# VHH binders against Lysine racemase, part 18

Target 1, 368 residues: Lysine racemase, of Oenococcus oeni (q04hb7)
Amino acid sequence: EAIHRSTRIEFSKSSLAYNVQYTKQVSGAKTLWLAVKSNAYGHGLLQVSKIARECGVDGLAVSVLDEGIAIRQAGIDDFILILGPIDVKYAPIASKYHFLTTVSSLDWLKSADKILGKEKLSVNLAVDTGMNRIGVRSKKDLKDEIEFLQEHSDHFSYDGIFTHFASSDNPDDHYFQRQKNRWYELIDGLIMPRYVHVMNSGAAMYHSKELPGCNSIARVGTVVYGVEPSEGVLGPIDKLKPVFELKSALTFVKKIPAGEGISYGSKFVTSRDTWIGTLPIGYGDGWLAEYQDFQLLIDGQKCRQVGQIAMDQMMVALPHEYPIGTEVTLIGKSGKYENTLYDLHKHSGVPPWKITVAFSDRLKRMVV
Below, E stands for the ipSAE of ESMFold2; O stands for the ipSAE of OpenDDE; V2 stands for 0.75 times the mean of E and O plus 0.25 times the DockQ between their complexes.

## First folded at step 8 (VHH; framework vhh_8k46_1)

Design b1 (at its last look DockQ between E and O 0.01; V2 from the best seeds 0.00; counts 0 for: pae O 11.6 > 2, placed apart)
Fold by ESMFold2, look of step 8:
Structure b1 (fold): chain B 368 residues (1-368), chain A 122 residues (1-122)
Amino acid sequence: as target 1 above (368 residues)
Amino acid sequence: AVQLQASGGGFVQPGGSLRLSCAASGRTFSDYAMGWFRQAPGKEREFVSAISWSGGYTYYADSVKGRFTISRDNSKNTVYLQMNSLRAEDTATYYCAAKFNYGSYTPRYDYWGQGTQVTVSS
């Protein structure tokens, strides 16, 4: 993180808490597991994980073992699900750190059984209903896994089972219905564990009432980070709160005569004597070249970003002189105006989650 | 708040192309996600395609993927459906629809056009 400059993400604890509560209300889920994979969707793995429980989050979901280990090493003892498959040789480590661990095959379980020693692994069974990514595809294979877990209970606890919907946010719900029907066919008559979790963001927000007996757990990311999963096609874009603001400040200000070029290639040329400000953010921070010309917010006014975005800096046209240190809002509110991720998406073509995931480690993150 | 006028239908041979247009009246077109639906006589209305308010996300029914392309021009308050490689089973009345971006989680479209007929026959 570059902690000795003004450029920062301010992450809103209250907005996260609101979005968690709203998601539970809309979905009817009593339990919400927050996905914190990919550096909490760019918001900061540890920064978000440290505040999650007090915001109403009931557990954390990560993609890889190392993400879970980092959370534990930061002193966080919350429930952690590892969603991605892990190499079987790390099964004892997953047990020692108390992770609910995703398993995709009987062969994996048989191999883990040989190396767990005295460790007991909390197992989350993956069922592939049509995502075609991980998990067993037949009732026979699922039964075989459950039986193996029961026969080897000195090494395994059968604690979770899940599937993942590929098209839960599609207005054409034929594929969702096929996966749903397949799920219920596969689990019918089987022993079910404590954690049955099938609802991603789209299923939670649009289909929860169609998932009887399997709709108590929402395993979500996008919606809690303030982004409507369909961007208005299935649900409203104004009910979830933005979870962060991106702010900087002017470090250089000067008046440029008419006819002068700004930044690389001099492709922006002033049409009149113009005040130009410089601020310390560039594509090295994840403020990508596609964001060129976006309207930034300064003192309650819209000010156009001008010239090519450099690695570490960019320029903005000002309506008059501002002092060095004047705050610049890239994403967030200033006066009566607000820039949202949807505004930047509309301007740049870059989807909201790609915008936030692209924020680099250099961009400092603060919880507010 | 929005009124929709679909056009561009007609008669076409199998394998041919048509471009449907849906013009919206009103200043708030960018507040709506847009969709195309179709209905053949005696059949239920079915989803064809949808596009988010920004144009950043598009959705297609499996039966039209790779053949149809939805697009929008918010400066002209218009959504389009480019229909290529048309087949007899694409024959239907095509309706454009708008869903307001604000409000509740209701997966229904709020406003509907009158439709335009597409007939694919040799």
Scores: ipSAE 0.323, ipTM 0.740, lowest interface PAE 4.1, mean pLDDT 91
Fold by OpenDDE, look of step 8:
Structure b1 (fold): chain B 368 residues (1-368), chain A 122 residues (1-122)
Amino acid sequence: as target 1 above (368 residues)
Amino acid sequence: AVQLQASGGGFVQPGGSLRLSCAASGRTFSDYAMGWFRQAPGKEREFVSAISWSGGYTYYADSVKGRFTISRDNSKNTVYLQMNSLRAEDTATYYCAAKFNYGSYTPRYDYWGQGTQVTVSS
């Protein structure tokens, strides 16, 4: 992490807490699990995980085993669900760290039973209702898994069951309805564990009333990070607070005469004498090439990024000379202006959640 | 399966203190979050306090915050509830409970111990 640099991601604790409360209110869920996979969607895995409980988060969801391990090694013993499948040889590790562990097949369980020894694994059964990513697809297979878990209670605890909706944030809800119906068909008459969870961000915000018996837990990411899952189509975008800001500062300032090219390829040429600022951020940090020409915010003014974005630096046109060290807001507020993830999305075509995930680990991340 | 045995209850005057203990047996103690509940005559069982498997996090009912402290010693397979500044309304049968893994602390626990009576009276 490049701590000796002005470029930084600022994560708002208060905004997160607000969004958590809002999500619970709208969905009616009593329990909220926050997805912190992929470095907490770029916000910082450990920093977000550390403050999650204080923000009203009841548990964490990760994608891979090592994300969970990192959280534990940081001294955090919050509830953790591993959403992705893990190699069976790591089952004892998952047990040791007390992870709710997603399981997609009976064969996996049989293999795990042979190697767990004295360990007892908390099991989350995956049911595939239409995502076609992981999980069982038939009632028979699901029943067989449940029975196996019951017969081998020395090594397993049947603690969770879930499905994932592929289109819960789509105005056309036909596929959601299909998955919902399939879900209820599959689980009908079966023994349910403590954690029955089906609501991702879209389902939590738009479909919670349609999920009787399965709407007590919200397993969410996008919405809590301040991004409306449907991007304003199904819900208001102004009800959520942004949690993500990206700031930097001018590292170099110079006046460039007319007729000069800026950056690689000289694709931008000055039409007049122009003050140009340099920023210590580039596509190597996650400010992608698609973001070229975006309006940055300096001292409450919009300033155009000019020239090709370099790996670690980029240039911005200035209305006048500024001192080195002048703050630049890439995402966030400056004066009366605000650059949101939606603005950058509209500019670049890159979805908001992909924007934040793309930022590298090299960027300093701060909780504010 | 885990067996839980609670102790430490008794009679105490208002403003007094008691320390409850709950000893676990049968499985690895560190596998479980632990909780304390209480039930007064004619009332429903209510949550009092809970502690995560590692002891890193604790929870308290609003009615006992600042007065009660939950702790655990995994080397002794024991969870404790230090109760200070006891009030008449704290009079109840106290129950120790165990929950596999860390999670939401609700009355739904995997294992329950026998109750120990706490009576606060002048």
Scores: ipSAE 0.007, ipTM 0.252, lowest interface PAE 11.7, mean pLDDT 93
ESMFold2 (binder alone), look of step 8: mean pLDDT 79; pTM 0.799
ESMFold2, look of step 9: ipSAE 0.284; ipTM 0.737
ESMFold2 (binder alone), look of step 9: mean pLDDT 79; pTM 0.802
OpenDDE, look of step 9: ipSAE 0.007; ipTM 0.269

Design b2 (from kk with S30D; at its last look DockQ between E and O 0.92; V2 from the best seeds 0.00; counts 0 for: pae E 4.1 > 2)
Fold by OpenDDE, look of step 8:
Structure b2 (fold): chain B 368 residues (1-368), chain A 121 residues (1-121)
Amino acid sequence: as target 1 above (368 residues)
Amino acid sequence: AVQLQASGGGFVQPGGSLRLSCAASGRTFDDYAMGWFRQAPGKEREFVSAISWSGGYTYYADSVKGRFTISRDNSKNTVYLQMNSLRAEDTATYYCAAKFNYGSTPRYDYWGQGTQVTVSS
């Protein structure tokens, strides 16, 4: 992490807390698990995880084992669900760290039983109702898994069961309904564990009332990070607060005469004497080439990024001379203006989550 | 209030194509998600497609996926529905609708006049 640089991601604790509360209110969920996979969607795995509880988050969901391990090693003892399948050889590790561990097959359980030794694994059964990613698809298979867990209670605790909706944010809810119906069909008459969770962000926001007995837990990401899951198609955009800001500062300022090219390839040529600022951020940091010409915010003014974005630097046209160190807001507020992830998305065509996830670990991240 | 005017409907043979347009009044077109719905005689109005205000997200009914494409031009205050590989079952009156991105309601607030699409050999 490049801490000796002005470029930084700022994560709003207050915004996160607000969004958590809002999500719980809308969904009616008593428990909220926040997905912090992929470096917390680029917001910072550890910093987000550290403040999650204070923000009303009841547990964390990760994609891979190492994300969970990192959180534990940071001294965080929050509930952690591993959403993705893990290699069975790591089952003892998952047990040692007390992860709720997703399981997708009986064969996996059989294999794990042989190697767990004195460990007892908390098991989350995956049910595939139409996502076709992971999980069992038949009631028989599900029954077999549950039975196995019961018969081998020395090594397993049947603690969770879940499915994932593929189209919970679609105005056409036919596919959602199909999955929902399949879910209830599959689990009918079966022993349910403590954690029955089916609501992703879309389901939590739009379908909670349709999920009796399965709507006490919201397992969400998008909505809590301040992005409406449907981008406004099904829900109000203004009810969520942005949690992500990206700031930097001018590292160099100079007046460039007319007729001069800026940056690689001289794609931008000055038409008049122009003050040009340099920023210590580039596509190597995650400010992608697609973001070229985006309007940055300096001192409450819009300033156009000019020239090709370099690996670790880029230039911005200034209305007048600014001192070195002048703050530049790339994403966030400056005066009366605000650059949102939606603005950058509209400009570049890059989806909001791809924008945030693309930022490298080199960028300093801080809670504000 | 936003007024919506749809056009582009007509007669087409199975397998043919049509492009619907819906022009919206006002200055705040990008404050609205836009949608297309259709209603066949004796049937309920059904969702066909929707597009977010930025155009970044598009949604389709399963029945039209792969055949229809929704797009918008915010500079023209217009939403489009490109309909390819049309089928007899696509015959319906098509309606353009607008949903305000702000507030608390998830429903479409404004509806245009219908444009008839007839797919027949």
Scores: ipSAE 0.656, ipTM 0.857, lowest interface PAE 0.8, mean pLDDT 95
Fold by ESMFold2, look of step 8:
Structure b2 (fold): chain B 368 residues (1-368), chain A 121 residues (1-121)
Amino acid sequence: as target 1 above (368 residues)
Amino acid sequence: AVQLQASGGGFVQPGGSLRLSCAASGRTFDDYAMGWFRQAPGKEREFVSAISWSGGYTYYADSVKGRFTISRDNSKNTVYLQMNSLRAEDTATYYCAAKFNYGSTPRYDYWGQGTQVTVSS
């Protein structure tokens, strides 16, 4: 992180808590697991994980083993689910760190049984109902996995089972209904573990009442990070709070005569004498070239970003002189104006999570 | 409130193409998700396609996916449906609809009068 610079992400604890409670209320879920994969959707793996329980989050979900290990090494003892498959040789490590571990096949279980020694692994069974990504696809295979877990209880605890809906946010729900029907067909008559979890953000927000007996757990990211999953097609966009602001400050200010070009290639040419500010953020921080010309917020006014975005800095046109150190809001509120991820998405064509995941390690993250 | 006028329907051979337009007037077009629906005589109205207020997300019924493309031009207050590889079963009256993004139940409250599409040899 570049901590000796004004440029930072300010992550809102109160907004996260609000979105968690809103999601539980809408979905009816008693339990919410927050996805913190990919550096908590770019917001900061440890920064978000450290505050999650206070915000009403009941557990964390990561994609890879190393994400879970990093959380444990930071002293966090919360419930952790590893969603992504792991190489069987790491099964003892997953047991030692106390992860609920996703398993996709009987062969994986048989191999793990041979190497767990005295370790006991908490198992989350993956069921493929049509995502075509991971998990068993037949009742026979699922039953065989469950029986194997029960027969080898010295090495395994059967704690979770899940599927993932590919199209839970589509107004045409035929594919959702097909996956749902397949799910209930596959699990019918089988022993169920403590954690039965099928609801991603779209299912939690739009379909929870259609999932009887399987709607107590919401396994979500998008809604809790403040984005309506359908971007307004299925639900309103004003019920969730943005969870972060991106801010910087002016480091240089000068008046540029009419007719001068700004930055590389002189693609912006002043039409009149213009105050130009410089701020220390560029595409090396993840403020991508596609964001050129976006309206920044300074002192409650809209100020156009001008010129090509450099690796480490960029320029903004100012309506008058501002002092060095004047705050610049890239995403967030200033006076009566607000820039959101939706606004940047509309401007740039870059989707919300590609925007935030692109924020580099250099861009400091703080909880407010 | 928003008022919607659909146009661009007509007669076309199987395998042909049409482009439907839906012009909006009244409230700010950027506050609405837009959708296309269709209804053949004696059948229920069915979903065809939708597009988010920003234009960043698009959705399609399985029956039209890969053949139809929804788009919007917010500077013209217009949503489009490009229909390619048309089939006889695409014959219907096509309606555009708008859903306000804020504070409402998730339904399309505003509907155009429709435009007829007929696919026949």
Scores: ipSAE 0.331, ipTM 0.738, lowest interface PAE 4.1, mean pLDDT 91
ESMFold2 (binder alone), look of step 8: mean pLDDT 79; pTM 0.800

Design b3 (from kk with D62S S104D; at its last look DockQ between E and O 0.01; V2 from the best seeds 0.00; counts 0 for: pae O 7.2 > 2, placed apart)
Fold by ESMFold2, look of step 8:
Structure b3 (fold): chain B 368 residues (1-368), chain A 121 residues (1-121)
Amino acid sequence: as target 1 above (368 residues)
Amino acid sequence: AVQLQASGGGFVQPGGSLRLSCAASGRTFSDYAMGWFRQAPGKEREFVSAISWSGGYTYYASSVKGRFTISRDNSKNTVYLQMNSLRAEDTATYYCAAKFNYGDTPRYDYWGQGTQVTVSS
């Protein structure tokens, strides 16, 4: 992190909490598990994980074993689900760190049984209803896994079962309905564990009432980080609160004569004498080249970013002289204006999650 | 706040192609998700395709997926529906519609005048 400069992400605890409660309200879910994979979608794995419980998050979901280990090593004892498959040789490690661990086959379970020793693994069974990613596809295979877990309860706790919907945010819901019908057919008559979790963001927001008995847990990311899953096709984009602001400050200010080029290649040329500010953010921070010319917010006014974005800094055209240290809002509010991820998406073509995941580890992340 | 004009319909034999256009007359076209719907005589209006305000996300009814392609050009305030491998069952009046990205009750509020597509030998 570059902690000795003004450029920073301010992550809002209160906005996260609001989005959690909004998602629970809309979905009817009583339990919400927050996906914190990919550095909490760029917001900071540990920064977000440390505040999640007080924001109403009931558990954390990661893709990779090492993400879960990092959370545990930071002293966080919250519920953690590992969604990605792990090599069976790491089953004892997953047990020692107390992860709910995703299992896709009976063969995996048989192999784990041989190496767990005194360890007892918390098992989350994957059911493939049409995503074609992980899990068993037949009731027989699912029954065989459940029976194996029951017969080997010294090594396994049957704690979770899930599926994943491929098209939960499609206005044509035929594929969602096919997966839903397959899910209920597969689980009918089976012993069900404590955690039955099928709702991703789209299912939680648009289909929860169609999932009786299986709609108490929402396993979500994008909605809690303030992004509407369909980006306006199925729902409004203004009901979730942005969870962060991206801010910097002017480090240099000068008046540039008419006709002078700005930045690399001089692709922007002033048409009149213009005040130009410099701020310490560039593509080395994840403020990508595609974001050129975006309107930044300074003292309640829109000010256009000008010239090519450099690795570590960029320039902005100012309506008048501002002092060095004047705050610049890239994403967030200033006066009556607001820049959102949707505004940057519209400007750049880069979708919201790609914007935030691209933020490098150099960008300072503060919880506010 | 926005007016929509659909065009490009016509008569075509099975297996043929048509391209529908929907021109918008608003300066805030990019504040709208766009959709195509169709209605055959005696049937309810049904969803065909949708595209997000940026053009980054596209959606299709299962009956048209793989045959139809939606696109938008925000600089021209226009949404397109490329319809390939047409079948008799695609015969309908096609409507473009706009859904405002904001507000409490998100629904398609603005509708174009339909354009007829007839697929027949």
Scores: ipSAE 0.284, ipTM 0.741, lowest interface PAE 4.3, mean pLDDT 90
Fold by OpenDDE, look of step 8:
Structure b3 (fold): chain B 368 residues (1-368), chain A 121 residues (1-121)
Amino acid sequence: as target 1 above (368 residues)
Amino acid sequence: AVQLQASGGGFVQPGGSLRLSCAASGRTFSDYAMGWFRQAPGKEREFVSAISWSGGYTYYASSVKGRFTISRDNSKNTVYLQMNSLRAEDTATYYCAAKFNYGDTPRYDYWGQGTQVTVSS
């Protein structure tokens, strides 16, 4: 992390906690698992994980084994689900760190049984109801897996079962309904584990009542991070609190005469004498080229980013001279104005979750 | 299967202290979160305290918070409940329980035999 730089991500603990409570209230879920994959959606894996419990989060969900390991090595022993499949050779590691581990095939289980030794693995069975990413697709295969787990209880604990909805945040719920029906068909008459979880952010917010027996756990990300899953179409965007802010400061300030080009290619040319500020952030940090010309916030005023965004710097037009060190809000509040992830999304076309994930590990992250 | 054996119960005056121990059989003690429950005559079993597999997290019922302390020694396959400032209402049969890994469910997989705690003047 570049700590000796003004550019920083700030994420709000109070907002996170609020969103957790709101999500539980709307969904009716008693248990909430927060997805912290991909560096907690860019918010910071370890920092978010450290405060998650205090915010009402009951468990964490990661994508890969190493995310879980990182959390454990940081001294956090919260419940952790690994959502993605892992190579079977790492099954003992998953067991050692006490991860609920996603399994997608009987063959994987058979292989794991041979190498687990004294370890006992907590198993989360993946069921594919239409996402076509991972998991079994037939009732027979699912039954075979369950049977195997029961027969090999010395090495396995059948603790979880899940599916993932591909279109739970779509106003057209046709595909959701299809997956839902398939889910109930597949699990009918089967032994269920303690963790039956099907609700991602969309399902939790919009379809919880349609998921009897499977709506006690919300496995969510987007909504808790303050982004309405349907971007305001199916739910109100103002009920969630923003969690993510991006701030920086002017590192250089100068007055540029009319007729001068700014940045690479001189695509922006001053039409008048203009005060120009420089910011220590660029596309190498995750402020993408698509964000060019976005209005930044300085001292409660909108200031246009001008010129091509460089790798680690960019320029902003100023209404007057500001001192070096003046705070610049890229995402967040300044005075009466607020730049939200939705604003940047509308400007750039980049989805809110992709915006936050794109920020580099080089940016320092702070809990506020 | 894990077998649990609780000990340390007895008679104590109000304001006194007791330390309960629960020893687990087997070699997989560290795989389990551990909990203490209690049941008084005519009452339902209630949660007292729990500790994660590593000991990093502890939970307490509101009625015992600040008075009881749960701890564990994985090298000895034992979980402890230090009970201070005991009250008459703490009188109950105390049970040790184990659940596989740290989880969010109130379901425990293994239960030990109860040990009686009686607080009386």
Scores: ipSAE 0.016, ipTM 0.341, lowest interface PAE 7.2, mean pLDDT 93
ESMFold2 (binder alone), look of step 8: mean pLDDT 79; pTM 0.801

